# Miniprotein binders against q9bqp7, part 212

Target 1, 240 residues: q9bqp7
Amino acid sequence: VPQNWFPIFNPERSDKPNASDPSVPLKIPLQRNVIPSVTRVLQQTMTKQQVFLLERWKQRMILELGEDGFKEYTSNVFLQGKRFHEALESILSPQETLKERDENLLKSGYIESVQHILKDVSGVRALESAVQHETLNYIGLLDCVAEYQGKLCVIDWKTSEKPKPFIQSTFDNPLQVVAYMGAMNHDTNYSFQVQCGLIVVAYKDGSPAHPHFMDAELCSQYWTKWLLRLEEYTEKKKNQ

## First folded at step 16 (miniprotein)

Design nD1
Fold by OpenDDE base, second read of step 17:
Structure nD1 (fold): chain B 240 residues (1-240), chain A 92 residues (1-92)
Amino acid sequence: as target 1 above (240 residues)
Amino acid sequence: SPERLEEIIRKLEEAVKLFEEGKIEEAKKILEEVLRELEELIRETGDPELDYILFLVRLALELIEEGRPEFAIDLLEDAIIFLELLIERLKR
């Protein structure tokens, strides 16, 4: 049980869309403060088992690709991820704010993969927007807040070369999503609340992406785990 | 030596902190220093793990120059993890 319990949902915020919902998605810049990011907290609190698995994976990839091949692979993965996020931001942004769509960004297997998910996405409220939890003292940059199948969600887009049909195969991604939800729900820059999360795993070959929907109950369960990770991080930093 | 690697970790952590504070230019200077130190260690040891770590830090710098510091932080954190693992192996 977390020592410093804090709710994921804000009882003071109504689920009713206030009439003042901006027609334009929010894009709040990341404020540069001495506050750890969600990603930093998660990476610094990885279990010994997670670290071991990461190292084993790395060694296997080097054995298969060679050292230079593995570097090239790593570079390509990051570049493809970056381009995918840029393409999604362009697709989900209002037409009036569309910078000249580089048509080349839209010609990817990952974009093809998520087309069936995008059909169910509407009511985009935020894109690449910063969230801050003032009380718990962490920040993050969320990919998207939108309605998925009529439910308002924090959506996190992931790229993979391998199928991830189960939410458990997404490692700490559920923790990242609920961390963003909890921060947004208590960030004064946002007037609305989210109760659901969505992890979308896009595939390079254009095969249909896997959506991992997180209802309010599942989000609450992962929120408890997130709080424990945050406490562990805080303790580690006090001892450093 | 494990002590030199621990110092590199400290510098990487400082760079991440500076990025979080918005001090991009100061963070870049630290990363450039880290690159020099890693290159020296690689010349001395020939350790392929250090070469991969060097690659991650270089890629992070490139992303920063492209105006994508958010992705750079992830790479730096990965570099820290691999350095910590290397230190643990050297102490065994």
Scores: ipSAE 0.370, ipTM 0.737, lowest interface PAE 1.5, mean pLDDT 89
Fold by ESMFold2-Fast, scan of step 16:
Structure nD1 (fold): chain B 240 residues (1-240), chain A 92 residues (1-92)
Amino acid sequence: as target 1 above (240 residues)
Amino acid sequence: SPERLEEIIRKLEEAVKLFEEGKIEEAKKILEEVLRELEELIRETGDPELDYILFLVRLALELIEEGRPEFAIDLLEDAIIFLELLIERLKR
């Protein structure tokens, strides 16, 4: 048990969204400051196993592609992921799209991959929106909050060229989702409570994406692990 | 415990061999046993590294149900490697 335990769910909020919530998805901009982000906390507290696997993957890629080839590859993967998220935000936004340009190159692969997931997504409440946990003092930028098969979820979209996602990304994906969930549930900019998570792994070749649904019990289990990572991060910062 | 992790590795190796032999239903049964055992270990230990292994095995089972055993085998082999690394950490 973490030394500074705090509940993931807010007892003052309902299991269902507030009926008075706006019909337009929230998009609160992330203001970067001294308060650590979820991604920074996770990156600074990677386990030895995560570091080893990441280093092994890096060395194998460098061996195959060369130093410059590896940099080009990682840059391209980043750009593809960014375009995929932008396309999803555009698709899930109201008819009045935020984006003026279409990123059609990704639609034949990654977007095709998620089509069967998207048909089960409705009631979008937030897109690319900032969350802050006022008590635990961390911030984050979540991808999406929407109903998936009737359950309100924090949804995280991931890209993969193969069925195996990035090792460190998969390790921390559930922690990232519950960190956003706990922050949103205690953030005054939001009035509803989310109790479920969904990680969607989309494939470049258009193969059907794999959804990893996290119910309230599983979210509570990962929340405890997130609190331990946050505690480790805070401890490391005090000792620098 | 290292003994329980070694048993899980043995079961995963057996499942991989069964898939390579085309014995899909027997291999799926073993994976379901592995899932139950991993869930018990996670409940008992709270080890975050086991959560990743559980994720890989669950995803592998889904891919097998879709008729994609080659991708599933890759995931199971990754799970075995990660379990071996975890055992080494526990022994040292």
Scores: ipSAE 0.000, ipTM 0.187, lowest interface PAE 12.0, mean pLDDT 78

Design nD2
Fold by ESMFold2-Fast, scan of step 16:
Structure nD2 (fold): chain B 240 residues (1-240), chain A 92 residues (1-92)
Amino acid sequence: as target 1 above (240 residues)
Amino acid sequence: SPERLEEIIRKLEEAVKLFEEGKIEEAKKILEEVLRELEELIRETGDPELDYILFLVRLALELIEEGRPEFAIDILEDAIEFLELLIERLKR
């Protein structure tokens, strides 16, 4: 896939607010299709090194916790992540009831971890919303599109039990963000343009979350890498 | 038997040093002996965690054939660490 033929940004779109833009955040439902998701593409194109690191982590955890303990641990991590995303969606959505928002704020250390980031988040345009790249034929479900410190960003919320993010997800986090960005910028369900990304890593113990901001230049660099992963996925599927 | 696992660790450490010295054929011979010993232990104990060590040693050999000795050495060092943790658990 020629990188110059599929730009991440859409020159026909503005990053400035339009009077016709909806006042409530968009939430387009994700519909299952033959079209691959961003996460599927990334999972199916992992390098030998990425596969090794994931398997190493898994085997060490099994050694430490036992098979049943490992299953319980992974289920708990998944549930905590799901609750964190649900809480953030509730906090950032237009309020119907303040009581429900307050209850979500008290749910976990992860929510405490992101408080200082949330103070800089405003102008929410989309929450838990489906995106599809019209030409490149892939789909995704993004967490949030909002202004962070005055810049419109695709924001991806991550949880980590340690100061370092999950090894497997670390390599692909920027690719995931730019894949959603490129899709949204070319999806007819959306009218605005996003040029920046933000990966927020929240910590279980409530330690301050780490924001990883991606400007337009960095997003363009990762977009090229995403296009290579998408091409690899497409070729693997044709040969199966 | 912690003593048998300790001998495997010693052989893996020897193979790593031989690879670092560029003595590829001598190192491969040591790894082939480790594979045979691991297969025997698996037959005797049925320990599924040893299957993972076996996988790592086989992967290291494949990476050497692919001309990636640095990655192969990283894999072998990981196998050593995993075996050390297994021995500690067995001694508890």
Scores: ipSAE 0.007, ipTM 0.284, lowest interface PAE 10.3, mean pLDDT 80

Design nD3
Fold by ESMFold2-Fast, scan of step 16:
Structure nD3 (fold): chain B 240 residues (1-240), chain A 92 residues (1-92)
Amino acid sequence: as target 1 above (240 residues)
Amino acid sequence: SPERLEEIIRKLEEAVKLFEEGKIEEAKKILEEVLRELEELIRETGDPELDYILFLVRLALELIEEGRPEYAIEILDDAILWLEMLIERLKR
């Protein structure tokens, strides 16, 4: 394992809220670049175990639902996730007002599931916002940056129909969170420091969401693993 | 209790060692014991972080039954890391 010369945290930034920070959450649009996204890097560097588990999951689902049923299932999962993220952005954005359409989104089991987590979320700094690590040359679109129980976190919202998470997200969720964190901490569009992560798994039936908190040390551990995945991606691109 | 979590870590480390030595049945018995202990802790504490760790241990057992001990070891290493971080947080 190579020594980490690219720190996840920026020594020139504070992890405490600055009074001069904007009161409106940042929403920087993601620009099309030749620079790879976090999602692309992770998809192109899946481990043999991740590929095996994903293949096994696909085979079992196809066996149960048929090929057309599997396609419909995955499309529904994607659409439900998109709606959940849209509803959360609406709830956490202070400028938005509830409308009849928004009311229907707020009735979902996923939103009910996450209510107890939302009570501990405050000081929203960014929503659906683009990040770029200028030195390491990758980009991403993060869900949310806010204080969770008084700690500033990169928060990633996940949906699950059962208490068992999707196999792809099981291994890469922490990597995704720290990749966004490291990018934000070194992105000139942002002035604050994030040292913690939070993965929130919300359930379709409204049962309480599971928060998976990542402290600074855990984030540093996964940052080292992310750097290895990024290095692997870069080497694959040079050789292809 | 941090002491109970530390005991679970020691058991997971022993299971990893046994899998590396090809002692699959002995290692599986330890993982089954760990599953029971994690389920008990979840009932007592309701700690959502333990649900993720439980998931990882269950996944490792499934991989062992499919004849993939090297994959199971990687998953168990991740479970140990999450438990170590949970202990650190509980001590503060």
Scores: ipSAE 0.000, ipTM 0.258, lowest interface PAE 12.5, mean pLDDT 79

Design nD4
Fold by ESMFold2-Fast, scan of step 16:
Structure nD4 (fold): chain B 240 residues (1-240), chain A 92 residues (1-92)
Amino acid sequence: as target 1 above (240 residues)
Amino acid sequence: SPERLEEIIRKLEEAVKLFEEGKIEEAKKILEEVLRELEELIRETGDPELDYILFLVRLALELIEEGRPEFAIDYLEEAIFILELLIERLKR
């Protein structure tokens, strides 16, 4: 799929807020269908090198923790990530009310890690919201769309046990961000244009999160790579 | 020894910096030196963690040869992180 036939940005849209934009963040529910999700496309088109690296990591962890220990570890990582996303949605949503237990969640190391990033986040437009690219036929669930340092961004919140000071350390995360961006820019449920991305990697020990800002040029570069992954996914499904 | 692992970390950090500066061939030479040093350490110590680090550095070189140095940095940073943990364990 040539990038010039399917641009990431929609020339008919503006990134400026207008008076008709809702005052509360959008939260469109994800409806499952035969249409593939961004995460499925990425999982099904991993390179041989990525597959090998993942298998090596699994083997190493199983050797250290045992099979049951590995399952417990992965379950705990998933649960911590889920709780982190729920806490961020609550913090950024003006309509959320929290129970006493949830108040303690807001004081976790991951939330402490992102405090300096959150100070620069405003004008939240969407939270945990579904996007669909009508023409390219894929769907996704994005974390957040808001202004970061005055620029409207698709923001993706990530947790990590080890430092990720370079955007390359986040693997397919840039592809995920631009896939959501391209979908939102061409989804009739949304009226605005997003041209920037932000990947925020939070740390359990409260160490300052690493923000990876993606300007329009970088987003266009990763969009080309996403289109190649989507094409690879489509070809693999034709041959099954 | 911790000193040899620290020297390998410094070389990997230098290679990352060179890639960021677009000095691909100079960075490749440093990575090739790192590979030789890691192979020698593996032969001397038999440490299985060093085998994984060797794999990461080889993967980075393969990505560079394929014209994707931006992804190579990810694997080099992973190698640096693991080496730092190994040094910390040796000093405990």
Scores: ipSAE 0.000, ipTM 0.184, lowest interface PAE 13.6, mean pLDDT 79

Design nD5
Fold by ESMFold2-Fast, scan of step 16:
Structure nD5 (fold): chain B 240 residues (1-240), chain A 92 residues (1-92)
Amino acid sequence: as target 1 above (240 residues)
Amino acid sequence: SPERLEEIIRKLEEAVKLFEEGKIEEAKKILEEVLRELEELIRETGDPELDYILFLVRLALELIEEGRPEEAIDFLEDAIELLEFLIERLKR
């Protein structure tokens, strides 16, 4: 589908803060729904290359750790990621300043890794917030919308045990970000426009996180690819 | 065009070797050439599978600019593996 038929940016919206914007970050809950999520669409439409790399990664890990060790490793990675997101939401949310912080969450190597990125983050508008594209019929739960170095971004926080991020997450990270961006820009629960994305890969050993900034042009390019994945998902579901 | 993909793999392998030898600026020039060639190939073929490979090479170059060549090498090795997979599939 051409981007011109379903644009990522909404011409009726501004990316500038205004007096009607809430002072507290939005956190719209994700409702149970039959409408597909961004992560479901991406998982169901992986390319042959993505499937091949994921299978090779699994085989290498199983050979190294054994089947039980692999299961323990993947469970631990999931828990670390969840804790990292909880810590970031706590750090960036003004509501958490009135509650006792879990200091153990705030002392991880991943949080140390992102300190230099967080210094450039301000004007938080949404945290762990649901988005829905009214016309394209998909939903998602984005991590964060805030200004990064003065530009309003959809920010996606990722964890990596090693210098490489988890391979599957790396493949679709840009698509996930622009899918959330396009949905938010056309969701009546939000009044502003986001034109930029930021993928932040944090490292367990505390080494400096890698920020991958996506300007408006790059976001538009990935939006076209997301629309193709969404179309593929729709066709597969139609034939099931 | 398997020959063009094989040439890109050769250049990526050369860049990895140069990074391992600490010849950062020489390796960067090769990566910049690879980026240009991948962008050209994508324009000519419209092959979306090359887009992810392009992303990995760009990420590696960014890591090099940040003084992190060891991490860049890992992403370049992933790019090489994907290109080898593409060549194998094209020959089937």
Scores: ipSAE 0.000, ipTM 0.199, lowest interface PAE 11.4, mean pLDDT 78

Design oA1
Fold by OpenDDE base, second read of step 17:
Structure oA1 (fold): chain B 240 residues (1-240), chain A 88 residues (1-88)
Amino acid sequence: as target 1 above (240 residues)
Amino acid sequence: SPERLEEIIRKLEEAVKLFEEGKIEEAWLILFLVLDELEKLIEETGDPELEEILERVWEALLLILEGRPEEAIRILEEAIRRLEELIE
């Protein structure tokens, strides 16, 4: 049990969408400060086993591709990931923002992969927006807050390359999502709360993306794990 | 060329930003691009300052893998400052 328990959901915020749904998604800029990011907390609290697995993966990739091949691979993965997120932001942004959709950004296997998910996404409330938990003292940048199949979710978009394994996320993606949820639910910049999370894994070959839906119960379970990671981080910093 | 150094600085700044945003994978990938560009510049110029910066960026990458992103960010910020001094 976390020593410093804090609820993921804010009882003071109503689940009822206030009728004044802002027609424009929120995009709060991330403020650079001494407050740790969600990702920083997760990274610094990785187990020795997780670190070892990442190093082993890196070494294997270098052995298979060579150093130059690995650099090229890394560059391509980055570029594809960046373009994918930019394309999603463009797709999910209201049409009135006349940013000329670069048609080239929309022509990707990853975009094709998520098309069936996008059909179930509506009511976009935030895109690439900063969240801060004032009491627990952490920040993050969330990809999207929208309704998925009629449920308001924090949505996190991930890319996976087949057949070559990308460093699959540190299995901490669910922790990241609930950390963003908890922060948003207690961030004064937001007038609403979220009860669900969604991790979407998009594939380069255009095969259907996998949606990992997290209901309120599952989110609560991961929230407890997140709090433990945050406590571990805090303790580690006090001892440094 | 100053333009290549400016591009490296921009990428490092982006990596730092991505780290602060919690986009670790993206930040890590950008740092590999930076390493590649620095290696090419070193091959062309033989500048010992760039060699040292390259080593520091590698150290930052390893620190990220080790779960020490704050120290990595500090190293990257220092690398940015050193590169800016080379352009001036």
Scores: ipSAE 0.020, ipTM 0.382, lowest interface PAE 5.1, mean pLDDT 85
Fold by ESMFold2-Fast, scan of step 16:
Structure oA1 (fold): chain B 240 residues (1-240), chain A 88 residues (1-88)
Amino acid sequence: as target 1 above (240 residues)
Amino acid sequence: SPERLEEIIRKLEEAVKLFEEGKIEEAWLILFLVLDELEKLIEETGDPELEEILERVWEALLLILEGRPEEAIRILEEAIRRLEELIE
């Protein structure tokens, strides 16, 4: 399917805030349906190389930690990520809606890691909010939409124990960001347009997070790759 | 076969050159191809030396993702030498 028929940006939308936009960040709940999620599409369309690397990594971890140790490790990584996202949602929410915060939720190396990034974040428009692409039929749950250094971005918060200084080291994260962006730009629950992305990789030891900014051109390039993954997913589904 | 090992060596040499030139994305892609070819050769031969070389190439790939290309290059050069020994 031609990318000209399914553009990432909606020409009928502005990236400027209007008076009808809510003053409180949007938080649309993800509803159960048969429409695939971004995560599902990406998981089901991994390349042979991605599958190979994932299996090698899993084998090594199991050899080092044992079966139960590996399960505990992955569970702890998941919980740390969840707590990090909860803390960021709390920090970025207006004080009038959440008067008290869990102190333990706000105190971690990951939160220390992102402090310098948060100084450049303002104008939050959506937090932990569902998006759906009406014509391409996929859904997602994005982390945050806010201005980063004056540019409206889909922001994805990631935790890592290993440094990720290059955008290539974030694997499918750029595809995830542009998938959310394209969905939001065509979702009737939203009235604005997002043209930029930001992947923020935070570190457990509190070392400075790595921001990976994606301008409109880079987002368009990754959008083309996302459309290919979505097409592959659709074809695989028809043949099952 | 010696021809397949020579092709893998050639790809690893190209990847090293690309990293030295700062062409990380192209070098990354070549390492993916090397890993796939090594996996197939291991399935055919069961050679434990190839399994060790595969682990080292995988470590180099992860070092690249971590922004440590100098360490990755050293590992790749070691992998090249080990593969050359298998041809001999």
Scores: ipSAE 0.006, ipTM 0.201, lowest interface PAE 10.8, mean pLDDT 79

Design oA2
Fold by ESMFold2-Fast, scan of step 16:
Structure oA2 (fold): chain B 240 residues (1-240), chain A 88 residues (1-88)
Amino acid sequence: as target 1 above (240 residues)
Amino acid sequence: SPERLEEIIRKLEEAVKLFEEGKIEEAWLILFLVLDELEKLIEETGDPELREILDRVFEALLLIWEGRPEEAIRILEEAIRRLEELIE
């Protein structure tokens, strides 16, 4: 698939607010479908490098924690991430009652970690919302679309117990963000255009979160890599 | 074998330089080429020192992925020294 035939940005759309934009953030539910999700495409097309790295990490963790300890660790990481996303959706929701309902969700070190980022977030347009690329035929569930420092972004919230200061160390996270962006830009359920991405890595100990901003040029570069992964996935399915 | 070990050393030195310059993706690619070549040499020679070196290079990749490049670079520099000793 030629990368120039499927642009990430939709020239018929603007990132500027207009009177027809919904006043409440969109939350379109993700429906089970035969159409592949972004996460499935990425999981099924992991590079040799990613496979080797993850297998070595898994072996090391099991050796250190034991099999049951590794399962407990993985379960705890998943639960903390889920709670963090729930807390962020509550904080960013325009419904004041929702923000007041759960004190426990709002008190984690991860929430403390992102406070300085949240001060720069406004104009929330979508929260935990489904996207579908109509032409490339994939779906996803994005965390948030909002203005960060005046730029409309697809924002992806990540939790980490160890700092990850460099965006290049998180190969699939940029791909995930641009896949959602390209889908949203070509999804009839949305009328606006997103040209920027933001990956926010929050820390368990409350240390300041690291924002990894992706401008339009960087998003276009990662979009090319996402298209290659999608092509690989499609070819793999044909050869079953 | 000495020429192949010299090429691996050169690639490891280039990867360290690239990591220090923040060119993580380029350095990643070079390290995986190193891993492939080390595996081939281990299959051919059965050298336990090469297997130890391969395991250390994998650990360095894991550390970089975890956001710990300083520790990873030290391990890669150690791997370079070990390979140089094998040539001597």
Scores: ipSAE 0.016, ipTM 0.340, lowest interface PAE 6.1, mean pLDDT 80

Design oA3
Fold by ESMFold2-Fast, scan of step 16:
Structure oA3 (fold): chain B 240 residues (1-240), chain A 88 residues (1-88)
Amino acid sequence: as target 1 above (240 residues)
Amino acid sequence: SPERLEEIIRKLEEAVKLFEEGKIEEAWLILFLVLDELEKLIEETGDPELEEILDRVYEALMLIFEGRPEEAIRILEEAIRRLEELIE
């Protein structure tokens, strides 16, 4: 599918702040229905090479930890990721009162890892918010939309444990970011436009997080690849 | 065999060049070919140095998927040097 039929950016929208923009970041709840999520589309259209790497990683981990140990490890990774996202939402939410329990979430190595990135983040416009592409009919839940070094970005927070990173959700990070971006830019619940992406990889040991900035040109390139994955998913679904 | 090690080195050098050019998908394909060749050579030789190099190439692939190509490139360059030493 030609990108010019389904552009990532909406020409009717501005990326500049509007005086009437809400003072509190948007948090649209995700409604589950038959519409596919970004993560489902990406999972169902992995290449043979991606599947091979994922299975090899699983085999290596099972060999080291045992089957029960692997299940516990992956459960703990998901829990740590959830807590990391909850802590970031709390930190970036204005006018929030923190309880002792919430303060404990702020003391993780992952939060230490992202401190230098957070210093460059401002103007938060959406947190843990649902997006839907009105025309292409897919949904997602994005982590954050905020200014990073003066550029409005879809920001995706990732966790990693050196030297054995959990790779399940990292294969298609740029595609995930641009899919959320394109959806938000065409979602009637939002009025602004995002043209940049940021993937932040945080580390459990507190080592400095790695920011991967995606400018408008790079986002457009990955948008074309996302459209191909979405088309592949749609065709695969019709044949089932 | 030296001839097969030279082929693996050539493929790794090509992959590094492709990553530097931003051709990520093409570079991935080349690395998977390297992975397959190293596994075959390990099955034939039982060389523990090759097993360690295989683990490093795998780590580089994981770093690329994680969005850390600069670190991956450094690891691949290290793997190239180690393979060159085995030819000597």
Scores: ipSAE 0.007, ipTM 0.205, lowest interface PAE 10.4, mean pLDDT 79

